# VH-VL binders against Small ribosomal subunit protein mS42: the designs that were tried, part 2

Target 1, 220 residues: Small ribosomal subunit protein mS42, of Schizosaccharomyces pombe (o74379)
Amino acid sequence: MSFQQRFARALDVGYKNFLSKDAVRNIFAYDNHLRGLVQKECKIHQTPYRVPSDLMVQSASDPARANLFNYSSQLVNHDFFFSGLISPERPSADADLGAINLKPGIDASFGSFGELKSQMVDVGNSVFGDGWLWLVYSPEKSLFSLLCTYNASNAFLWGTGFPKFRTNAIVPLLCVNLWQYAYLDDYGLNGKKMYITKWWDMINWTVVNNRFQATRIESL

## First folded at step 7 (VH-VL; from p4 with heavy chain A33Y, light chain S93R)

Design m3
Fold by OpenDDE, fold request of step 11:
Structure m3 (fold): chain C 220 residues (1-220), chain A 120 residues (1-120), chain B 107 residues (1-107)
Amino acid sequence: as target 1 above (220 residues)
Amino acid sequence: QIQLVQSGSELKKPGASVKVSCKASGYTFTSYYMNWVRQAPGQGLEWIGWINTNTGNPTYAEDFKGRFVFSLDTSVSTAYLQISSLKAEDTAVYFCARDYRYSYGAFDIWGQGTTVTVSS
Amino acid sequence: DIQMTQSPSFLSASVGDRVTITCRASQSISSYLAWYQQKPGQPPKLLIYAASSLQSGVPDRFSGSGSGTDYTLTISSLQAEDVAVYYCQQSYRTPYTFGGGTKVEIK
C-alpha cells in the first residue's frame, strides 16, 4: 500500500490502538493549513511553489524566509512521521520484515529494542514544549542514536546550522511528533507518555529498514 | 504450516559431545532469530541464547558461554546446538524457539524438544 | 540480569473459577513480557505477548495485563484443559529470563 493510500485510509478509520480518525483528521487539517501558509509565503517571496522538501532547503539560513522554512520543514517532518507508521489496518507483517536487519545495530547502540523503547518513551516524555524525537543513524560511527529537535527543526539539516544542503553526518530513520496537537485529542494533556508508548507499536520497521539500507548504499 | 522439528533423544557419557538440530519450515528461516531454551527434569525454563539466522552471529547467556555453540545450515533451514564436555547437570530437554519480533521477542513457535541425558 | 518472580507457585481451583497469576520483574521491562502454557511432555505454548496481546488461536478467557514491573495473567473461567504449568518471560534485554512457573490444577 502506498503512502497516499494509507493517508486516505487513515482519514477514514484512524490508526487502531493509536490515533482515532478524528485525531488524524485534525492533524491532517493542520497539515493542509500549513500547505496554505507555504503557498502564501511563496507568493510573498516570489518563489515558485515546490515540494516542501525543496522549499525547506531553499529557505534554510534565510531569516527573511523563516516562516517559509518553518512551514515547509513541519510538513516534511509530518510526512516523515506518518510514512513511518504501519497501515491503519495494522498488519503484523509490516513490523517483522525489517526489524531483523536493524536488531544488531539497535542492540549494539541501545542494548535492545526494549531499552530503545524505554529511552524513546522517557526522553520524549521529558521534552518540554513542541518538537520531534528522532532515531538517527551515523554511517561513520555505524551506530544509532536519539536526537531531539524543537519546533519545526529536523534531523535532516542537523549540525550544519540549517544550510542549503542536507548533512550526511546523520540519517533520520524514524521520528515521533511531540507537538501537543499530535496527542491531545486522544490522550489529553497528561497522556504524552502513553501516546509515545502506543506510537512504538505503530512503527513500520520495514520502512525504517529501507531507510537504513539506503544509507548503506549511499556509502558505497 | 509453520513448525520447528528437532532431532531425537540423546544419551551421552560425561565428557562427550552432542549436536541437536532444529529444522524450520513454513516460513523464511533467515527472517527470525532462533532461540535455545533448556528445561531440566522437573525444573523451569532457562534461556541459553539466540543466533541471528541471517548473519550467523550467536549470543549466549553468561552461564552457557564456552561449551555451548550455535550454528546454522541455511540451505536446509536448520539451526544446531552443540554441547561439548557434557556434564550430568546438562541433562535436560532442549528446545529451539523462534523469536517473533512483533511479539516483543516472545517465542511463538517451538520445537518439540530434544531430551539429552548425560550419565556415566 | 532481570529476575522474574512468579506467584503463586501452585494454584488449585474449580472449573469456572477466575484464576490470576502474577509476575514481578526486578526492574521495569516496558511490557516486554510473555506468558506461556506448558503441558506435560509438550513444549511451552505462547499465550500472551507484549504483556496484553492475545496470541492467535488462544481462547479469549486468557488475558494479560500490567506495566512497569508488575504483570498478571488471568483466566476468566478455568477449564479442565487449562491444567498446566504457566511461565512468564521477559524479553526486555538479554539474558532473557523466565519466572519460576505456576502449576495450575483442578480441584
Scores: ipSAE 0.876, ipTM 0.946, lowest interface PAE 0.5, mean pLDDT 93
Fold by ESMFold2, fold request of step 11:
Structure m3 (fold): chain C 220 residues (1-220), chain A 120 residues (1-120), chain B 107 residues (1-107)
Amino acid sequence: as target 1 above (220 residues)
Amino acid sequence: QIQLVQSGSELKKPGASVKVSCKASGYTFTSYYMNWVRQAPGQGLEWIGWINTNTGNPTYAEDFKGRFVFSLDTSVSTAYLQISSLKAEDTAVYFCARDYRYSYGAFDIWGQGTTVTVSS
Amino acid sequence: DIQMTQSPSFLSASVGDRVTITCRASQSISSYLAWYQQKPGQPPKLLIYAASSLQSGVPDRFSGSGSGTDYTLTISSLQAEDVAVYYCQQSYRTPYTFGGGTKVEIK
């Protein structure tokens, strides 16, 4: 089913206490615009149209296709961001069930979930310009950490000799969209800190844990 | 119908040991940390620590390290608090409490409390 | 350790009065704060988590607010059944700590 169909309820009612339905609709309208730009870039470069994640990998490290990378990477980031939120259709209590498996590692890496929240809010609010803030895991170090990426850059290909390493030195578990279009409508230019604070309460920790567990299974 | 049922009150002499049980029902025991909290007579609440019911790994507040030991029997959905070398100052009501919103550390279900009295 | 300073320690009010109880943390706790009600001979009962989120089954005359270091529990219209001791508790960092309690009575 299409990206919009997967989030039909959020487009209808928004995310209570986080993003109004109009803000969600505007973000998704921009997402649709980017999909059109991807199709145009594929025609320009005579690249067969594929899902954004494939196009992102194929165009990585190719300066001639920088636009294709940026547009496709942003689409991948949008999907990851919204897929990590508590659905308007799901009870919030079920979203916290996966956190028990994350808690030992979060506590070891940051001290507590509360301290992680403080760091994400502070680091995210300190980002000057547009970008993304990520929670990532290093299987080698058995540690969680924060990563900032600017513009349309992402944590999926971070530190790799593209395109080889999706599960390389780090694996992304969670992100928050720090582009102004994500928060301007509901929070204004000076409301980024409040936006990140409200976003924290919308994290689906079961999704985050599923992403974490999938990495550990693959490393075997 | 979620509840925590604790063992009965105990009267002990200094130097003895006590083991308080806390049996969970109505939910998946291993999905939620179990916390222990005490309340001395006429006093407020004091967090003793928690146990990860999935792994069995305990964490204790500094003042309770040593004589206070948490354990589990997951086959009967039961958590235990054992206090050795009892002192008069250990006289209190001891509660177990479930950390329901464990990413926030809030205790939604509490046992009824077990009074431990230590006197000569 | 994070010290929680709760005030007042005691208050007496009439049915229908608005009651306000405050907690101050010795450092920012980023809204990692819960409020509990404890009646005589009973365990504490969770009222509010995450500073302002009402626990299921709790009457909406209870509300929580605050951020950073300063937090407030409000009972918009005190009822006879609200006679209890109220505690705040931070969960930002171990050891978890409670306020000293506020005993609420009807005049």
Scores: ipSAE 0.615, ipTM 0.846, lowest interface PAE 2.1, mean pLDDT 89
Fold by OpenDDE, look of step 8:
Structure m3 (fold): chain C 220 residues (1-220), chain A 120 residues (1-120), chain B 107 residues (1-107)
Amino acid sequence: as target 1 above (220 residues)
Amino acid sequence: QIQLVQSGSELKKPGASVKVSCKASGYTFTSYYMNWVRQAPGQGLEWIGWINTNTGNPTYAEDFKGRFVFSLDTSVSTAYLQISSLKAEDTAVYFCARDYRYSYGAFDIWGQGTTVTVSS
Amino acid sequence: DIQMTQSPSFLSASVGDRVTITCRASQSISSYLAWYQQKPGQPPKLLIYAASSLQSGVPDRFSGSGSGTDYTLTISSLQAEDVAVYYCQQSYRTPYTFGGGTKVEIK
């Protein structure tokens, strides 16, 4: 499913106790704007329009296509962010069924889910400027960790994008958008902490678990 | 319906062992951690520990390490608490309780409790 | 270990009264707090989880609030059936710990 398809429901109802319909609409508008920019860049560079993930990978090493990279990367981040959320209409306990598989690793890495939450809230709140906060997994170390990226950068290329630094491949599991536009509408300039706090309750840990399991399979 | 059904009351002498069972029904047993909580007569609630129902890996509070052992029989969706070398101070109602991440580790389903009385 | 201090230990009020129970953690628990109701001869019943989320089937006269170290359970209008012992519980980290309990009675 496309980001737009997944986002459609949220446009109508918002995310209860997290993002209002208006906030979601604004984010959606920005996402559409980014798509337009990607299309423009594709024309400039005579590149066929593809899914943002492909365009991101293709443009990552080319300084001349920096704009294409940034716009595509931001779209990927948006998709990753929202796809990791529970349904706007909070269904029952289905969203966290996968948490049981993550708990041992989370406990080992952070002490507990509570501690993980606390750290993500604190680290996210401490970030100055636009960016993303990620929970990532290192198959080599069998550990979870937090990663902060700035602007449109993401954790996907961190492990693969620099062959010289492949020493620690990481796999993104979830992220939270720390761009001001993501939280200003509902939380205001001083509401980032509350924003992240509320975001925590919206995490679909089944999705996170699926991402985690996929990584483990690849490592075998 | 979702429920936890525990074994019946136990009367034991000091030094004996007891094994309490907790049978789950109405949900996927291996998808939720199972907690054990005890309550001495007229006292508050005390968390003993939990067991990962998927892996069987137990975690005990420090005060309960050694004599308290969690186990599973997943084929019948049952968790067990075994207490060895029973002491008078072990006299309490023992509860099994389900939790998962969505509830922030809160226990949403409880067994009816098993009274364990240790008396000479 | 995280210590949970619950107050008061005993509360007597009239039907229809607003009742408030407080729980303080020895450190921040980031809303990893639950409230339980226990009636005599019964297991605890979950009322509130994640500090302020009402458990399904629980009357809306029950509410939870708080953050950091300080949390509150509120019964907006005490009913006769609410006579019980109430417990808070932190699940921020192991070992999980409970408050000492609050016995609520009707005058």
Scores: ipSAE 0.802, ipTM 0.908, lowest interface PAE 0.6, mean pLDDT 92
Fold by OpenDDE, fold request of step 11:
Order: sequence, then structure tokens, then C-alpha cells
Structure m3 (fold): chain C 220 residues (1-220), chain A 120 residues (1-120), chain B 107 residues (1-107)
Amino acid sequence: as target 1 above (220 residues)
Amino acid sequence: QIQLVQSGSELKKPGASVKVSCKASGYTFTSYYMNWVRQAPGQGLEWIGWINTNTGNPTYAEDFKGRFVFSLDTSVSTAYLQISSLKAEDTAVYFCARDYRYSYGAFDIWGQGTTVTVSS
Amino acid sequence: DIQMTQSPSFLSASVGDRVTITCRASQSISSYLAWYQQKPGQPPKLLIYAASSLQSGVPDRFSGSGSGTDYTLTISSLQAEDVAVYYCQQSYRTPYTFGGGTKVEIK
């Protein structure tokens, strides 16, 4: 199933109280544009077209393939971002079920979910330029932390986010898109803080918990 | 129907102990933290603490550490509050309340309350 | 601990009146605020969560607003059945704390 197919409902109705359907459509149009650019770069470098995650890993250490890396990485980030949101097709109550398993760790790491929210909003709002803000887990430390990446960089290359590129350093659990195109349509130039604030309410903590639990199983 | 049903009123002497029960029904008991709140006669609400219904780990407000103990029986979806060495100032209505994370930790379901009276 | 200052402690109004209750936190609580209604002999009932979200089943004459440290509960048109004590509660950080309450009566 393609990215567009997976999020077909979002394209139709948007995300209530977060992103309008027009904003979502614009973001997805950009996603399609990036996919075209990836294909172009693949031809330039005589590389067979593959899923963005594989292309990202393959091109990460090659300066000559910087464009391929950036475009592929951004596609991976888009997928991870939207996959972590409450589906417009599902009740919000289901998104809460996983929160209880995360609460002990969140409390230990940040003090509370409220404090985590405050920190993510503040840190995200303080970021100058384009980037991504991540919640990550450290299996070694058994703690959660925030990580900010710039441009199309992501936390996967530093952790176990993909099977083909695994470390025991950190595991990405969720992220928010801090690129201006992500929030300008609905929130405007001065609406970044509000954008992140509204994003918080759209987090699917069941998905986050599944990602968290997957790392714990591997550590056993 | 989602509900919390608490045990009946208690009359105790100072120095005695009491155990209040809170039985949950209509939802997955182990998916939500259980909070305890008390209300002295004619007074406001006071948060005592919560218990992780999945792990059994309790958290108490500082003023309630020591004599107040949370426990669970997950087989019957029941939470318990035990108060030892009861004092006159412990006289209050005690509520259990479900913590709904999506509601920002707000308590969406409450028990009917249990009156505990401590009198010599 | 986060202190919640609720005002007024008492108000009397007529049916149909607009009623406003305020709650101020000693520090920012990032909208981790709930409003409860408590009638005599009953447990508190959740009205508003996340500062402005209306709980299911609650009449839409109730609304919540605010951010940072300052929050407001509004009853757009007071009804006879709204006679109760209202409480704000922060869940931003433990220990959770409540406001002192506002007793609402009908003239």
C-alpha cells in the first residue's frame, strides 16, 4: 500500500483541530514531488529505485548522493510523522490505550506528560529553521529524551528505527514536522507554537507504545 | 456501563485501620490509572495519589505517605485504599477516580464515595 | 506544588445569566486543567478537560478557555440545575491540586 493510499482519509477530511484537508493535500503534494525527485536521483546515480528507507541508508555516507539522501530521508520522516497521528477514521479513545505503558518512563524522564508537552512545545518553537523534533528512547539508559534534527536529518540513523541500520543508542518513538510548509497553511508565520500545541493532541500513543514495546522485546 | 462502585460507610476509632474498596466495570481495569481523592466535611477536594493498575506501583502525595496504602486485586478489577493509625482529621469522603490520559489526566469516572468517620 | 487560586469562592446569579469562574495556577500548566461540578451528596462530575474540551454528555452552555496560568469556566446561560460547587484541577504535575471551589447559587 502506497503512502497516499494509507492516508486516503486524511486527504479527504484532514485532521480535525489540527490540519485542514487543504493543508494535508499540500503536504502530500510535496511528498509526491519528493518521490519524483528520488526517482530522478536514482537514475542519475544508476541506482535501482527502492523504498525510501533503504535509499536513505544507502546514500547516508556518500556526499555525491546528498540529494538522494535528503529526499529519501524526508519521505521517511513524513511517513513516520503521519503514522504517529490519530487516524481520522478511528476514535480518539483508542489512541489513549498505550499511554499507560509509557507513563512510568515519561514520568521518570520528564516528570509528567504535561511537562513533556511543555518541553516539546518550547523546544520545537525555539528551533530556528527547518527540522524535526523527536521523542526517543534509550534502551541502555531506560530513559526517554528529546532530539532535534535539522533539515531532512532524522533519528533513525542513530538508533534501531530500521532493521538494516540498528544501534542500541536511541529509538525514535514520535516526531513533529517543524518545516514551515507543515504549518503555514493553517497557522501562518507566527503559528508555529500553536501548531505544535495542536499536534500534541493528535498523537497516537498506542502507536508510540507499540514502537516502545518493540525495543523492549529486543533487549530481552 | 462504565462505573466505579465503592464500599460502604465506615465508623472507626482513633488508631484503628480501614480499607476502602473500589470496583471497576465496563472497561479494561488495567488500562487506566486509579486515583484517590478525599473531601473533608464542608471542604474542598484533595488528591491523595494514584496507582498504576497494570504494574501495581503507587504514587502518593507527600502529606499522605506512610499511613495511606494503595493496592489492587486485578482478578476482580478492584482497587483498595487502606488507612492505618486513623486520626480524627482523616474523617472525610474518599473517592476513587479513573485517570483518562487523553483527557489530560482528568478524572472522567468517579466512584460514589465512601464516608470514613473517625470518632472516639 | 502548584497552587490553584480559584475565584470567586461564592456567586449568586439569576437563571439565564452568564457566569464566569476563574482559576489561576502558580505556574504555567500548559492547559492541563479540568473543571468539575459537584452537587450535594454526589461525586464530582467532569465538565471540561484539557482547559477547553467539553466532556461528552455535558451541555454546551459550559465552556472552558485559557492558557498558561489563567483559565476560565463559563456558563453562558445559568440554569437551575447548575446549582453546585465547581472545582478546577491541574494535572500538569504531581501532586495534582484543586482550586478552593466556587459555590454557585440561584437568586
Scores: ipSAE 0.878, ipTM 0.944, lowest interface PAE 0.5, mean pLDDT 93

## First folded at step 8 (VH-VL; from m3 with light chain T94Y)

Design n5
Fold by ESMFold2, fold request of step 11:
Structure n5 (fold): chain C 220 residues (1-220), chain A 120 residues (1-120), chain B 107 residues (1-107)
Amino acid sequence: as target 1 above (220 residues)
Amino acid sequence: QIQLVQSGSELKKPGASVKVSCKASGYTFTSYYMNWVRQAPGQGLEWIGWINTNTGNPTYAEDFKGRFVFSLDTSVSTAYLQISSLKAEDTAVYFCARDYRYSYGAFDIWGQGTTVTVSS
Amino acid sequence: DIQMTQSPSFLSASVGDRVTITCRASQSISSYLAWYQQKPGQPPKLLIYAASSLQSGVPDRFSGSGSGTDYTLTISSLQAEDVAVYYCQQSYRYPYTFGGGTKVEIK
């Protein structure tokens, strides 16, 4: 299914108490625009068209294809962000059930889910410029932590030599879009704190746990 | 039909032990933490701690570390609170409560309570 | 530990009155607050979680509000069946702590 088909209900009704349908439609229109830009960059560089995650990886650290990286990286992040939200079609209570498996690690890393919320809101609101805020897991440290990536930088490449001054491997579990286009329509320029606060209630902790469990199995 | 059914009230002498049971039904026992809450006569509520019903790992509030021990029997969907070396100050109603809202720490289902009375 | 100061300790009102109960935390708790109702001889019953979210099966005359350190439970039109003790509880940090309770009575 296409990206828009996977989120057809959200495009129709939005995310109640979080993003209006118009805000969702604007983000998806931008996503579609970026897909057009990816196609143009593939033609310019004689690069066979592939899924955004492949294009992101192959263009990483290639200055000649910086635009291709930036556009494909944003597409990867859009997918990760929306895939981590409670669907408008399903009750939120079932989405919280995955939290039981995360709770020991969240408590050990941050003290509580409440303290994690407070830190994500504070850190996210203090980000200067556009970017993404991530919850990540370090298998090496057995520790959850927060990571901010600026502009089109991508947590999935953290510790792979991009940016080349980062050497610690991490596993992204959750992100929130802090680019202005994500919150401007519904929250205004000064509403970023409220946007992150409302986003917190939309997290599908079952999805987050599934992402976490996949890494735990691989580490055994 | 989700319910928590606790064992009957207990009358004990100082120095004795008591073991309160909390049997769950109507839901998957290992998917929800079990909490224990105390209410002394005429007083408010005090959180004792929880047990992770999936791993068996307990966490106790500071004032309850030592004599208070949580345990499980997952084969019969039952949580236990054992209090050793009972003191008069342990006289209270003891509740088990299900932690339904993990990300918010809210207790949606409570047992009926077990009164433990410690007197000579 | 986070202290929860609940007021008033006692409240007497007529059927139909709007009732407010306040709960103050000793530090910000980011809306990690629940409200419970306890009738004599019964366990507590969850009314509100996450400061303002109404638990399923709870009448909509109950509502919660607040942020930071200050939270309020409101009963928009008191009913005879609402005679109980009401408790707030924070879940921002462990140990979980409760307010001292508010006993609501009908005049």
Scores: ipSAE 0.613, ipTM 0.848, lowest interface PAE 2.3, mean pLDDT 90
Fold by OpenDDE, look of step 8:
Structure n5 (fold): chain C 220 residues (1-220), chain A 120 residues (1-120), chain B 107 residues (1-107)
Amino acid sequence: as target 1 above (220 residues)
Amino acid sequence: QIQLVQSGSELKKPGASVKVSCKASGYTFTSYYMNWVRQAPGQGLEWIGWINTNTGNPTYAEDFKGRFVFSLDTSVSTAYLQISSLKAEDTAVYFCARDYRYSYGAFDIWGQGTTVTVSS
Amino acid sequence: DIQMTQSPSFLSASVGDRVTITCRASQSISSYLAWYQQKPGQPPKLLIYAASSLQSGVPDRFSGSGSGTDYTLTISSLQAEDVAVYYCQQSYRYPYTFGGGTKVEIK
């Protein structure tokens, strides 16, 4: 099942034990709104409409196209976030099989998966304002780390796109949406911690592993 | 059927060595970490450590470092626990247990246990 | 090491009774907690993982709850076949550690 299909399904059933269908619908509405905004910006800048990832890269570092960047980047982040989740129905734990390949690095970097969870929950909960929390991998260091970005900023351009970060090449593996709209419907204003806690159980570690392995291949 | 079958009971003298086997069947052996847990007579459970069945990399609890050695024979889907320089205090039932991958570190499949008795 | 304290150590109840076993960790373990049932001469059997997830095949009279440092195993209606020793186990940090166990008997 494709990401789009899973997301569509989530509109009907939600993510069990994580996001209600109403919450998902609200997020979906926002996603569609962003898509509309991207289209408008494309027209303004006489840029053909493309996939958000391309538009994000193209508009990066262009103050005149800041809106296009923000909207497209948010769509990329949104996609990355949801594509890293298990099926809405949560039919099996097979999606966690990839964790075996991540475990050595996670243990080395954080001590354990449990500790990683705790750190992500705590760091995420401590973030003030809208943003994203990322688990990233450094091929050079062979270590995992956490990265927080604010608003629509993401870890993709951080690792490769900004000269000041060239020495710190990172690969995003997963992220959690810390925007209020992502969790307010189900968890409320004080429910960010619980939101992130429940999100942890929704992670598709096979997807994370695939992203991780892809990085390793490129480093060889 | 997913199962772990362990070797039979062992009676050893202090200072001797013992090697307990744990044979897996019904699943991909190299896809799950294998844990070792012991239980002294009338006592609770103690986690000895685990081994990455894919890489063979073991992790031991501090109290078990040195005399306890995990090993694998992947060709026969078998994990081994070797205890050297046996002591009376090593008398226990030893279990192998598969780590549940949806990874809260729970053990969903257990061997039947191997009784190791160390007596002079 | 994370210490796991179970209470009570011994519990006697009647068939049909609601039974509660508690496990307290010396520090937060972020729901990395499993419950096991062990009958005499048998290996432990996984009942609950991730603090509250029921293992497949386990009767729904078993449930787990809790967060942070405090966790609970509940048997909603104790059955004769539930006579066993129950253990909690944390997998938050190495080394993994077990509670001292709770022996459950029928009156």
Scores: ipSAE 0.820, ipTM 0.914, lowest interface PAE 0.6, mean pLDDT 93
Fold by OpenDDE, fold request of step 11:
Structure n5 (fold): chain C 220 residues (1-220), chain A 120 residues (1-120), chain B 107 residues (1-107)
Amino acid sequence: as target 1 above (220 residues)
Amino acid sequence: QIQLVQSGSELKKPGASVKVSCKASGYTFTSYYMNWVRQAPGQGLEWIGWINTNTGNPTYAEDFKGRFVFSLDTSVSTAYLQISSLKAEDTAVYFCARDYRYSYGAFDIWGQGTTVTVSS
Amino acid sequence: DIQMTQSPSFLSASVGDRVTITCRASQSISSYLAWYQQKPGQPPKLLIYAASSLQSGVPDRFSGSGSGTDYTLTISSLQAEDVAVYYCQQSYRYPYTFGGGTKVEIK
């Protein structure tokens, strides 16, 4: 199932044991709101409307276009977050098969998947304010690591690299949304830890593996 | 049918070597780690280690490093456990077990077990 | 190593009874816990994975719960065919370790 199909389905049924349909609808309503804001900023700056990823890159170094950057970057982060999830009904029995290709690196970097989970839950829960927690890969070090970004900042621009202009510094593989709106509906003000815990079970490791393998292909 | 079939029982003397086989069928052999677990008579389960069936890289529990060696023959979807310099305390049933597809590391498919008896 | 303390070691109950087995880890294992059933002369059979997920084909009278260090296997209504030794197993970190087992018998 394509991401677009999963997206449409998620609006109807949510993500089982993770996000209710109402929570998902709220997030996507916010996404639509952000798109509107991007359009407004494009008009203000006399910039033709483009896909959020392009607008993000174009506005990243311009303080006068900070709003355009924030709105477009948040859209990119949303897409990356949801595209890394299993289908809403969790029908794919093969979604976790990709984990085997990640296991050696995860074990080397964190000790085990269990330890990785614990670290992501703890680090994510310890973040004060709005942001994103990323699992990233370093081709140079051949290791995985965790990266926290605040507000709408992301791991794509950490090394001034985006898929369109990649640097080999770090490659984002997955992320979890730590903005309060992401978990308040279903988990409440003190539910961040549980939210991240449940998110872990929703990770599509096949997607993660594909992202990981893409780094290897580019290195050839 | 997804299954693991192990080789037959072994009777060995101390100091000898034994090689137990575990043949997989019904699934893609290289898509799942293979674990080895032993159970001494009347005792509980003890994890020996696992082998990455894709790369062939083994991981051993500390107590089993040295005399225990994992290997593969991917052409016949078979994993092997070799024990050298056998001791009486190595007497046990040895199981191969497939890792579950999820990242939680449970073993969903088991071989029937191979009894290895070490006696003088 | 993570030690898994399983209790009780022995349990005798009647058919239809609710049975509970407990497993305590020496440290938090973040739900990386599985339950197995082993009958005489057979390999262990996976019942529960990820602390609470029921393995396909396993009767729904089996359930798992818990978090952190404390986990429980529950048989809501014990059946004659449930006579076996049950083991918990942590897969949070290497080496993987098992509980000591619980022998379940019918009165």
Scores: ipSAE 0.879, ipTM 0.947, lowest interface PAE 0.5, mean pLDDT 93
Fold by ESMFold2, fold request of step 11:
Structure n5 (fold): chain C 220 residues (1-220), chain A 120 residues (1-120), chain B 107 residues (1-107)
Amino acid sequence: as target 1 above (220 residues)
Amino acid sequence: QIQLVQSGSELKKPGASVKVSCKASGYTFTSYYMNWVRQAPGQGLEWIGWINTNTGNPTYAEDFKGRFVFSLDTSVSTAYLQISSLKAEDTAVYFCARDYRYSYGAFDIWGQGTTVTVSS
Amino acid sequence: DIQMTQSPSFLSASVGDRVTITCRASQSISSYLAWYQQKPGQPPKLLIYAASSLQSGVPDRFSGSGSGTDYTLTISSLQAEDVAVYYCQQSYRYPYTFGGGTKVEIK
């Protein structure tokens, strides 16, 4: 299924109490525009077209292909963001069931889920400019933390060791889109705090837990 | 049918011990933390702590550390509260309660309560 | 510890009246608040979670509102079966704490 097909219900009705259908449609129109830009950059650089995550990785260390990285990384970030939301197709109290495995680490790292909410709202609202706020996990430290990335940068490559002997990898579990196009339509420039607050109630903690459990298996 | 069924009322003397059971049915026991709450006669509610039913790790409110011990028997979907060296001030109704929506912390299912009376 | 102050401690109202109960936290709790109803000889029953979300099976005459430190439970039209003690509870920071309760009676 295409990205648009996977989120057809959200495009039809939006996310109740969070994003109107018009806001969602505008974000997806921008996503489609970026897909066109990725195709153009692939032609310019004679890079075979591949899925955005592959293109992101392949272009990450090449300044000549910075546009290809930025466009493909933003597409990957969009997918991660929307995939982490409670779906309008399946709104369910079961979205919280996975939180039991997260709760010990969240409590140890932030104090509580409520305190994590307060920190994400405050840190996210303090970001000046466009970017992303991430909840990440460090297997080495056995700790959760917050990470800000600017523009189209992301947390997927942040935790990759470089140089080879530095093994300080982090694993992204959750993100919120802080670019103005994500919140202007429904919240205005002065409504970023409310946008992040409303986003909190849309987190699918089962998806977050699935992402977390994958890190535990990998670390064994 | 989701329910929590607690053991019967107890009459104890100071210095004794009591163990209250809370048997869960109708849901996956290890998917929800179990909380303990007490209510002294004619008084409000006081949170004692919880036990992580997945790991068995307990957490106690500061005033209850020491004499209050949580435990589990997951093979019979049962949580326990044991109170040692009972004091008259331990006289209360003790409830077990299931933590609902972990991200918000609210108790959707409660046991019927177990009255523990400590008197000479 | 976060202290929860309920007001009033007691109220008496007629069937059909609109009833409001307030709960004030000693610090902001970011809508991490639940409301419970406890009838005599019964355990508490969850009415509202996350400050304003109605628990399944609870009549829609019950509603919750508020933010920051100040929260309100409203019963839009009091019924005979609503005679109970009502408690708020914060879950923002451990230990969880409850308000002192509001006893609601019918005249």
Scores: ipSAE 0.585, ipTM 0.837, lowest interface PAE 2.6, mean pLDDT 89

